# Designs tried in a protein design chat: VHH binders against IgGFc-binding protein (FCGBP). Part 5

Target 1, 184 residues: IgGFc-binding protein (FCGBP), of Homo sapiens (Human) (q9y6r7r2070to2253)
Amino acid sequence: AECQAWGDPHYVTLDGHRFNFQGTCEYLLSAPCHGPPLGAENFTVTVANEHRGSQAVSYTRSVTLQIYNHSLTLSARWPRKLQVDGVFVTLPFQLDSLLHAHLSGADVVVTTTSGLSLAFDGDSFVRLRVPAAYAGSLCGLCGNYNQDPADDLKAVGGKPAGWQVGGAQGCGECVSKPCPSPCT
Key: E = the ipSAE of ESMFold2; O = the ipSAE of OpenDDE; V2 = 0.75 times the mean of E and O plus 0.25 times the DockQ between their complexes.

## First folded at step 1 (VHH)

Design n02 (framework vhh_enristomig; at its last look DockQ between E and O 0.01; V2 from the best seeds 0.00; counts 0 for: pae O 13.5 > 2, placed apart)
Fold by ESMFold2-Fast, scan of step 1:
Structure n02 (fold): chain B 184 residues (1-184), chain A 117 residues (1-117)
Amino acid sequence: as target 1 above (184 residues)
Amino acid sequence: EVQLLESGGGEVQPGGSLRLSCAASGFTFDDYAISWYRQAPGKQREWVSTISSGGDTNYAESVKGRFTISRDNAKNTLYLQMSSLRAEDTAVYYCARDFYEGSYDYWGQGTLVTVKP
């Protein structure tokens, strides 16, 4: 099951629901709503969006994966590079045999031993693959992963903006210009 | 490599019309919003119009009702139909895949539009 965001940006949820959304804040892309299934890893993936030149559309500025008490950030501001806890690492990278990150073409790909995978091309294309063990347990722009695309945005009344995190203060700093500091 | 090539500029009288074109290559045109910007002599660059991948359009206040942005995805081409041109529309017009400062891969070479009586 794969969730995708690309371009200005288009989204396809884990259940295959397609939508477009022009938010410029930080949003929950995917995380367990009420804790992970028994035996599964807890994680949070957020996307920070921005304007690029015009105010008409947004693009993915950065994607952050929080897992194993670490924060991993991929950004259009540093294509083909990875920050771990705010520090750039050399690729390929390994974290305690639990997580591996490597370059694949334009993409930086982060994969866990459990099969969770996050990729970003440093421009606009985000791909998130989530193991079947999480089916029905997830919240965020990627949907609830219950194999029914009709209810993927029900938790926020059909409004993708309802998945905003970090409050309104996070929205203004990344409009039309590169953020002066990375969004975590 | 992202490439954008503008054409269609020229000299026109006030009240006249011009159609600008931008030929795009090196990326999946259908997936991106594409914008027009302009820079008048002695002034900073300003945003003019954007068309999203889905065809939604937005315009700077100064050009609303006079300019129309459109795209032809089969030809990987962006257009700007300009009507009711004014002296203040005189500028070099640039096509851009929406960009941020510090990256120049998204800019074309520009096409000059001069509005003179």
Scores: ipSAE 0.057, ipTM 0.492, lowest interface PAE 6.1, mean pLDDT 80
Fold by ESMFold2, look of step 2:
Structure n02 (fold): chain B 184 residues (1-184), chain A 117 residues (1-117)
Amino acid sequence: as target 1 above (184 residues)
Amino acid sequence: EVQLLESGGGEVQPGGSLRLSCAASGFTFDDYAISWYRQAPGKQREWVSTISSGGDTNYAESVKGRFTISRDNAKNTLYLQMSSLRAEDTAVYYCARDFYEGSYDYWGQGTLVTVKP
């Protein structure tokens, strides 16, 4: 199944639930809630969002995959490039037989042997594909992967901001209403 | 390749009205917020208004109640309806899909609005 974040931003969960969320913090996109299923690799995908010019909307600035005790980051600040553990690497990149990263058009695409795939277009479009082995075990903005789109935000009371895992002081969502400091 | 083309600028009297247009191509217009910015001579470019992909609007305090942003997704076109124009609104107006700091690749060439004192 595939989870997407695009535009300003729009989200589609692994279960097909669609929502919009303009927070500017760091958020959990997907991870196993209580560890991975037996035989599956643990992972964490987080996004860091930002305003661009306007305070009314946000965009995905970067996405980070933590897997195999490594951290792989894709960012709008350096399109078509990849950092592994904070260091730029040459694409195509291979981590043993576990993971491969390559360019596909504007995207940097990271794929694992377990079938996990992450793509970022260097601007705002994130695609995360997760194998069926993780069904029912996931948390985050991408939902719980139980084939029921209606419950994908239930763990955070219907509020995507509940998946915040970091962010600069004063980060938060500013939409068409006047916003308090410091999102001015 | 992202392209933005502004039009509709010109000279107006104080208190007058003008409608700007921005034709967009090279990206999925429906999915992105689009903004108007302006730059007066000798000043920094300033944000004017944004319309989200879902149609939610936001305005700088200096233009609130006088300007209305809108979009026509079928025509890939952004609009700015300006009313009650003042001399301080004189500027080159740009439309933009929001950008990386220091980049102008997602900006139009601008359209000049002159409000006679």
Scores: ipSAE 0.012, ipTM 0.448, lowest interface PAE 8.4, mean pLDDT 81
Fold by OpenDDE, look of step 2:
Structure n02 (fold): chain B 184 residues (1-184), chain A 117 residues (1-117)
Amino acid sequence: as target 1 above (184 residues)
Amino acid sequence: EVQLLESGGGEVQPGGSLRLSCAASGFTFDDYAISWYRQAPGKQREWVSTISSGGDTNYAESVKGRFTISRDNAKNTLYLQMSSLRAEDTAVYYCARDFYEGSYDYWGQGTLVTVKP
């Protein structure tokens, strides 16, 4: 299944639930809730959002995949580039036999041999493909992946801001009125 | 700076026992769930066990009844008591911090456990 985020920003969960969220902090996009299924690799994907020219909306600034004890970061601040453990690497990039990263049009695409795939266009469009093995085991903005779109945000009481995992000091606060939903 | 440091690994015979430790620093230990993972040569990293900030425990099926996870918040230390060890338990064991209910952001360097006659 695939989870998507784009624009200012719109989300489509792994189960097909659609929602908008204008948070400006760092949020969990997807990860196993209580450890990965047996035989499956653990991972975390987080997104950092920011305002672009208006307090009314936010955009994905960066997306980070943590996997295999590495941190892979894609960012609108450096389109078509990949940072691994804080260091820029040449694309295509290969992490042993486990992970490959390459350019596809505007996208940097990171794929694992297990079928996990993360793509970012360097602007606002994030795509996360997750293998079926993780069904029912996930948390984050992309939902729980249990084939029920109605309960995708249940864990956070229907409030995507509940998936905040970090952010700069003052993130989520309103600098000027009117305030977006996270500020109300 | 968040740090996790595993220790206690070594060589042990099948059926033996071993106790691993994970020393944590650089964050409020009490607020986080902590987990053990392991990675055998040529295999993917495998979840072993988690203990919540409240002390709730969970185990992989392969280690249930043999491994016990615990924590000492006063010492900022995570433990894994392993018993009835098997050859298939041979792996580098890692501790990881759970930043949100099963999502992990920091890992230790690992400690090697070798089970062989």
Scores: ipSAE 0.000, ipTM 0.228, lowest interface PAE 13.5, mean pLDDT 89
ESMFold2 (binder alone), look of step 2: mean pLDDT 82; pTM 0.816

Design n03 (framework vhh_enristomig)
Fold by ESMFold2-Fast, scan of step 1:
Structure n03 (fold): chain B 184 residues (1-184), chain A 119 residues (1-119)
Amino acid sequence: as target 1 above (184 residues)
Amino acid sequence: EVQLLESGGGEVQPGGSLRLSCAASGFTFSSYEISWYRQAPGKQREWVSTIYSGGSTNYAESVKGRFTISRDNAKNTLYLQMSSLRAEDTAVYYCAADWEYSSGYFDYWGQGTLVTVKP
C-alpha cells in the first residue's frame, strides 16, 4: 500500500483516507507504534514542512527515513540529492545488500530488501510504500494500515498536528488571523 | 450538553499577569483542536493561540513570548498564561473548539471572559 503527501500538502493514508493538513513543523509520517511486527525491520519516516509564499498553506521541505541504524534525508533544498547520516552520497547508492537509492525522473527513490520504499520529487510529492507485514502496527500521518480509513485519525486524537515530533520555534499549523463567520 | 466556560479574566496593571481557563464538557476534549480568540470593543475577533490534540502550539505574532497556551486532557481544561500584559491586550477572550483541522470554522464557542489592562 502507498501513502502520499503532495502539493500544499494533500495526504492519502495507507488505507486510502484523504485529508489536508497545513502544519509547518516536523511530523511523524509513519513508524511502528509499539515496535515492529515479529521479523519486520524497525523504521521511522518523518516529514518537515515549511511555508512557501502564502502563510495559509505549507509544503514538504524534507523527508527523513531512519532504518538499519542509518538516517537518510531527501530535501527540496537539494533536489536529486540524498544525505546518508548527514553526508551527501553519489547516486546510485547501495547500503550493503539492504538498501538501494537511485534517480527516477525527478524522484530520488529509496528501496529496501524488505519491500519498504520512499520517493521524493525534490519539490512537493512524497510517496511511501509499506509491505503488508506492517498492517495494523503503524502510527503517524499515513495511518495505522488496518484497511479501515475511518479510524486513521483516531490514533492521533482526531487531529493530524498531534503527530508533531519536532520543528523550529514558531512552527505550527498554518492559521491565518480569520474572523469567524458570526463576524461576517 | 456541550459547554465551554471561560474564567480567570479581570483587571490588571500593565506588565501584570493573568491565567485564563476554559472548562469543557459534553464532548471528547482530547480529540479537539482548541483555540483562544479575543475581541476588543469595535474590533474584529482576533486569533490568539491554538493547541492541537497532540500538544503542539501556535501563536499570533502579537503575543509570542508573552502568552503560553496549555491543556490538561484529564481535567478537560484549556489554559492561557498571559504575562507582560499591555493596554492593547484588553478584550473579551473566547475559547473555541474544532473537530477538524480547519481554521475560522469552529464547532463550539464559549461565552468569553473579560480582560482589562488599565494603566
Scores: ipSAE 0.000, ipTM 0.096, lowest interface PAE 17.2, mean pLDDT 72

Design n04 (framework vhh_enristomig; at its last look DockQ between E and O 0.01; V2 from the best seeds 0.00; counts 0 for: pae E 17.2 > 2, unsure alone 60.2 < 65, grease 27.1 > 24.2, placed apart)
Fold by ESMFold2-Fast, scan of step 1:
Structure n04 (fold): chain B 184 residues (1-184), chain A 119 residues (1-119)
Amino acid sequence: as target 1 above (184 residues)
Amino acid sequence: EVQLLESGGGEVQPGGSLRLSCAASGSIFSIYAISWYRQAPGKQREWVSTITSGGETNYAESVKGRFTISRDNAKNTLYLQMSSLRAEDTAVYYCATEGYDFWEAYDYWGQGTLVTVKP
């Protein structure tokens, strides 16, 4: 399945639930809630949003994938470029046989041997593809991947802002936002 | 998933000709650039020729003027017409398609077909 965040931004979860959210902080896009399924890679995908000219809407500033004890970042500031552990790499890029990154038009596409894939066009469109092995195990803005779109935001009481991570750091207007329940 | 299967190899005398075929499964054959590679005993695989989805062709210098690559998209088949064969052309010949679609790098290779040029 595929989860999308696009434009100002619009979200489509792995179960197909659609919603809009104008947060300007960093948010959990997807990660296993209770550890990954047997044989599957553990991962975390976060998305950081910002204002661009208009204070009424937000846009994707960057998206970060943490996997295999590495951090991969795609940013609107540097379109068509990839940072691995804070360092720009040459595309196409391979990390052993575990992870590959390449250019597809405007998008930088990152793929893993587990079938997890992330793409960002460097402007506004984030796409996350998650293999069926993760069904029912996920948390974040992309939903729980249990084939029921009605409960994709259940863990945060239907409030996308509940997936905020990193507190107020890196979000200009986000001060004293409450933690997702339970706070951590 | 794309599967590639080569055929048409065999034994031929120097100066002779052979036509190799590569049959592909799948509805996406027409959008891929496809190549021929070869591997002689004790050597690394070397690129021989490529044809794009639009029909543009390129050849390794060692085969230019002697080999012709072509494709039949209706039959999902790639061809290599080999002429003026030399002992140095003896190798296992593979068809392959490598590249990127939106989500995936793709890298499909056949099992190979043996060409032997005997005096």
Scores: ipSAE 0.025, ipTM 0.414, lowest interface PAE 6.5, mean pLDDT 78
Fold by ESMFold2, look of step 2:
Structure n04 (fold): chain B 184 residues (1-184), chain A 119 residues (1-119)
Amino acid sequence: as target 1 above (184 residues)
Amino acid sequence: EVQLLESGGGEVQPGGSLRLSCAASGSIFSIYAISWYRQAPGKQREWVSTITSGGETNYAESVKGRFTISRDNAKNTLYLQMSSLRAEDTAVYYCATEGYDFWEAYDYWGQGTLVTVKP
């Protein structure tokens, strides 16, 4: 299954639930809640979002995959580049037999041996593909992966902001007034 | 459905200039990064430049300082201003982005426009 975040942002979860969320902090996109299923690799994907002029919408500025004790970051501030543990690497990139990253058009695409795939277009479009082995075990904006789109935000009471995991002081609040609807 | 239509290619002398345009139909222009690529005869297609929806630009090293990418969101048009052209710039130039339906991610590509820099 594939989770997507694109545009202003629009989200589609691993279960097909669609919602919009204009927060500007760091959020959990997907991770195993209580550790991965037996034999599956643990991972964490987070996004950092930003306004780009208009206060009515936000955009995904960067996405970070933590896997195999490494952090891999893709960002709109440096399209078509990849940082591994904070250091730019040459693409295509290979981490032993575990992970490969390459350019595909505007995207940097990261794939793992376990079948996890992350792509970012250098602007705002994130795609995360997660193997079926993780079904039922995930948390975050991408939902719980249980084939029921209606419950994907239940763990945070229907409030995507409940998946905030970071961000600068005052993120997610209106800095100019009057505020567009996402702040109220 | 999204269409990308390139124009502005042609023959030019070394050191000359051309301006390529990419007209987009559909809503993807205003919310996505759009890129120029090129393919010289017998070579693999290579990335040239990208501009984000917010206007940030990036360039391949081979074209930095000679090419300028820009976009006009009101006209749904992407531009590539090419200056100081060299024979090595001869290629078919494509504009491209990813298009998205909620259930499918896919690339949109234009038909390409030929740029020929005479020896």
Scores: ipSAE 0.000, ipTM 0.124, lowest interface PAE 17.2, mean pLDDT 76
Fold by OpenDDE, look of step 2:
Structure n04 (fold): chain B 184 residues (1-184), chain A 119 residues (1-119)
Amino acid sequence: as target 1 above (184 residues)
Amino acid sequence: EVQLLESGGGEVQPGGSLRLSCAASGSIFSIYAISWYRQAPGKQREWVSTITSGGETNYAESVKGRFTISRDNAKNTLYLQMSSLRAEDTAVYYCATEGYDFWEAYDYWGQGTLVTVKP
């Protein structure tokens, strides 16, 4: 299944739940809740959001994939580039036989042999494809992947901000009134 | 096109056993993970179990130790062996798998088979 985030920002979970979230911190996009299923690779995907020209909306600034003991970061601050463990690498990039990263149009696409795929257009559009092997085992903004869109945010009481995992001091705070609701 | 057809459902007493089957058409059965889901009357659909293309298995906590998922790639068939059945296991059981076409992901579902656990 595929999870998407775009714009200011709109989210579509792996189960097809749609919601908006204007948080400006770092949030868990997707990861196994209690370890990966048998035979599946562990992974963590986080997004960092920021305001762009207005306090009313936020955008994805960067997305980070942690897998195979490496950190892969894509960012709107360096479109069409990839950092691995904090260092820019040449595209296409190959990590042994496990992971490949390449350019596809505006997107940097990271694919694994396990079927996990992450794409970022360098602006705001994030796509995360997760193999069915992870069904029912996931947490984060992309939901739990149990084919029930109604419970995708249940773990955080329906508040996406509950998936915050980091961010700069003061992130998420209203700087100047009026401030919109952090999620709709 | 992928088609899934569940079978094996029926009525069983608590503590009993039942074996479900899911016959898959198409060429993706051996490539992708395939899963069982269930939906009880008046409740939301829930994930039950998944088996990967490599044969690795995962289970919902509510069925762990009682249900066993398996697959026969030669027959393109998914199985769910259910034991120690409980009233709360009553549901329509579905098999589902993913497919890809031109880099787009799709979910394929069967029509479901009814399992009723009652005295």
Scores: ipSAE 0.014, ipTM 0.239, lowest interface PAE 8.1, mean pLDDT 88
ESMFold2 (binder alone), look of step 2: mean pLDDT 77; pTM 0.777

Design n05 (framework vhh_enristomig)
Fold by ESMFold2-Fast, scan of step 1:
Structure n05 (fold): chain B 184 residues (1-184), chain A 119 residues (1-119)
Amino acid sequence: as target 1 above (184 residues)
Amino acid sequence: EVQLLESGGGEVQPGGSLRLSCAASGFTFSSYWISWYRQAPGKQREWVSTIDSGGSTNYAESVKGRFTISRDNAKNTLYLQMSSLRAEDTAVYYCAAEYDILTGYEDYWGQGTLVTVKP
């Protein structure tokens, strides 16, 4: 199934639920919060948002995948590039035959041999594809992947901001001016 | 109170074009994410296209390059310009408005307009 974050930003969960959220901090996009299914790999995907000129809306600044004890970051600050553990790598990139990253049009696409896939166009569109083996085991802004879109934000009482990670240090900064409000 | 009223449906031959409109009232139209959905005979209702308050657009794969969504905030109206129509585009088309709040959602739906593509 595919989860999307696009524009200022609009979210489509793995179960197809659509919602808008204007947070400027770092948020959990998807992870197996109670451990991965038997035989499946563990991972965490987070998104960091910021203002771009207007303080009324936010945009995706970066998306980070933590997997195989490595951190892979895609960012609007460096379109068409990938950082692995804080260091830029040459694309196409391969990690121990477990993970491959390559350019596809404007997108940097990271795929694992198990079928997990993360793509970012370096501007505003994030796509996360998750194998069916994870059904019912996920949490975050992308939902719980249980084929019922009505309960995708249930774990945080319907509030997307409840998926914030990293405290105040994870909050984005206003592009043109300091953010007037504390990040929440 | 809140109303969404679709119009512009009708019969058209394959390869033809139609323009659908959705007139909105009773809410601050410019602040809403507005979408087109359709339901073809024998199928589930499916998403077609969305335009957000800032004008960013997204499309289902089946309509990319053929359909264009747009909005006129001064007239509180949403449009769907459809070109290169195919028999598979035959469906009732609905517009929907969504505004996310931190504690919930508000969704409004129109009554739909029928599009039939026949030779």
Scores: ipSAE 0.000, ipTM 0.196, lowest interface PAE 13.5, mean pLDDT 73

Design n06 (framework vhh_enristomig)
Fold by ESMFold2-Fast, scan of step 1:
Structure n06 (fold): chain B 184 residues (1-184), chain A 118 residues (1-118)
Amino acid sequence: as target 1 above (184 residues)
Amino acid sequence: EVQLLESGGGEVQPGGSLRLSCAASGFTFEDYPISWYRQAPGKQREWVSTITSSGDTNYAESVKGRFTISRDNAKNTLYLQMSSLRAEDTAVYYCAVYEEWGYDLDYWGQGTLVTVKP
């Protein structure tokens, strides 16, 4: 199953629910809620959004994958590059045979041996693929992965802003008007 | 040095169509995602559409179903086919690309004016 975030940004959850969300803070995209299923890897994916010219819409600034006690960051600020634990690495990159990262055109693609993969085009298009083993165990903007799109935002009262992480310091800058909730 | 040159703007009546072009030079065109932005009178620049190096397309909700972005890598040219134009589409349209070695900067063209007159 694939979860997508693209443009200003439009979201498609792992269950196929479509919605738009114009938050400018850092948000949980996907992670196990109560720990991973038996035998599956633990991970966290977050997205940080910002304004680009128009304050009516936001865009993905960066996406971060935390796995195997490491942090991997992809950003619109450094297209076609990958940062691991705060340090840029040469692509293609391999971490302990567990994780591989490579370029595919403009996209940087990170894949784990368990089948988890994350791709970012360096501009606005994020794709996250999650193995079926995680079905029903996930939280975040990508939904709970239980095959029912109607309940993907139920845990936060139907509001994507409820997945904000990092507090106010995670919010993008507002140039000419106050940041919309949850940035304030 | 990256250069982007837009063309194809003009006056059109509501419901009409226009095709914009952006001629690119100074970088490996086929390797980069390239975007269209616009700025209407009295408003900030807003994103319109992006096409990735692999040909995947993305659109702002306000233009989805009416605009089509495409690229011709052999000609180093980006296109925006606009249909069902509305008064609110009146803006200067800009072509933009991220420079690979200048990670904090976007390269922008000079823009081409589209005016939708009733």
Scores: ipSAE 0.000, ipTM 0.110, lowest interface PAE 19.3, mean pLDDT 73

Design n07 (framework vhh_enristomig)
Fold by ESMFold2-Fast, scan of step 1:
Structure n07 (fold): chain B 184 residues (1-184), chain A 120 residues (1-120)
Amino acid sequence: as target 1 above (184 residues)
Amino acid sequence: EVQLLESGGGEVQPGGSLRLSCAASGFTFSEYAISWYRQAPGKQREWVSTIYSGGYTNYAESVKGRFTISRDNAKNTLYLQMSSLRAEDTAVYYCAKDSPYEGFDEYDYWGQGTLVTVKP
């Protein structure tokens, strides 16, 4: 299944639920919050958003995958490049035989041997593909992957902002109050 | 079978404009990101622009502000409006359906592309 976040930003969860969310902090996109299924990899994907010329909407600034005790970061500030543990690497990149990263069109694509894949175009479009083994075990903006879109945001009372992580460093200029045009 | 067929190329003078088209078939066009690539003589293919299913666009640095990508989902057609053309834009232009995830539909080029020549 595939989860998408694009533009200012629009979300489509792994269960097909559609919603819009204008947060400027860092948010959990997907992770097995109560531990991965037996034999499956543990991972965390977070997305950091920002304002770009308008306080009414946000855009994806960066997406980070934490897996195999490494941190892989893709950012709109360096399109078509990948940082591994804070250091730029040459693409295509391979981490032992577990993870591969390469360019595909506008996207930098990170794929694991188990079938987990993350793509970011360096501007606004994030795509996350998760193997069926994780069905029912995930949390975050991408939902719980249980084939029922009605409960994708249930863990945070239906509010996407409840998936905020990373504290104030990941937040934009309107972190303390809503920005109802103009920012308060 | 997925097919993408390019057209609209030709000769122009520096500073001129051209509009390329790509007719798509064999897949649900509106659900996929579609890209333009180009290949100049003796060079490797390079990415030019992408338009996503929701209409968002991205451009290579060399063409930003000069090229505009667009799509018509009702006609299953992709466009590239090129303006302020330079000699360095001379290339065969290809459109491609992106599939960045390994193990799923592969990224492929279809047809012979369409040749754009910027002649002084």
Scores: ipSAE 0.000, ipTM 0.179, lowest interface PAE 14.9, mean pLDDT 72

Design n08 (framework vhh_enristomig)
Fold by ESMFold2-Fast, scan of step 1:
Structure n08 (fold): chain B 184 residues (1-184), chain A 122 residues (1-122)
Amino acid sequence: as target 1 above (184 residues)
Amino acid sequence: EVQLLESGGGEVQPGGSLRLSCAASGFTFSRYAISWYRQAPGKQREWVSTITSGGSTNYAESVKGRFTISRDNAKNTLYLQMSSLRAEDTAVYYCAARYTVYSGSRYEFDYWGQGTLVTVKP
């Protein structure tokens, strides 16, 4: 199943639900809430947003995948580049034959041998693909992947800001520009 | 304190139109995503439509193309324009403001209105 975020930000959850959200902090995009399914890898994907001149809309600043005790970051500041544990690596990249990263047009694509895939175009488009084994196990802006329309309420009419991770340091505005406390 | 007051319900013939309003007070309306729900006789409440603080809209498949949700932040008012009404649209319509606390697998609505009845006569 695929989850997408693009532009000023439009989201499509793993269950196909559509919504918009104008947050400027760091948010949980997807992770197992109660541990991964048997045999599946544990992971966390977060997205950091920021303003780009307009206070009315936000854009993706970076996307981070935490998996296999490593942190992989894709950033709009450095398009077509990948940081692993804070260090830029040469693409294509492989990690213990478990994870591969490569360029596909404008996108940097990270794929695991289990079938998890994360792509970012370095501007605004994020795509997360999750194996069917994770159905019903996930939390975050991408939804719970439970194939039940009744749960569309969790993404629509909910408070997406509730998925914020970190404090003021997680806010794109506070990270790229000094913010007085409180961050307004 | 927080209050949501629905109005605009009534009786209409199949194929007709109605506009529902929800007047909000006691909170910063412009910062909340606000939703319409409905409950038909003998059935559970179902989600109809949501509009986010930024103005983006989502709709249940059963009403897509027939209903339009909108908001007026200056008046603290939410609207639902309903067209091409069907007998299946007969329900009490509720306005709900989402202040969500995620606990395990669920979210809860903090504020609901009292509802406004829409009856589509055959």
Scores: ipSAE 0.000, ipTM 0.095, lowest interface PAE 16.8, mean pLDDT 70

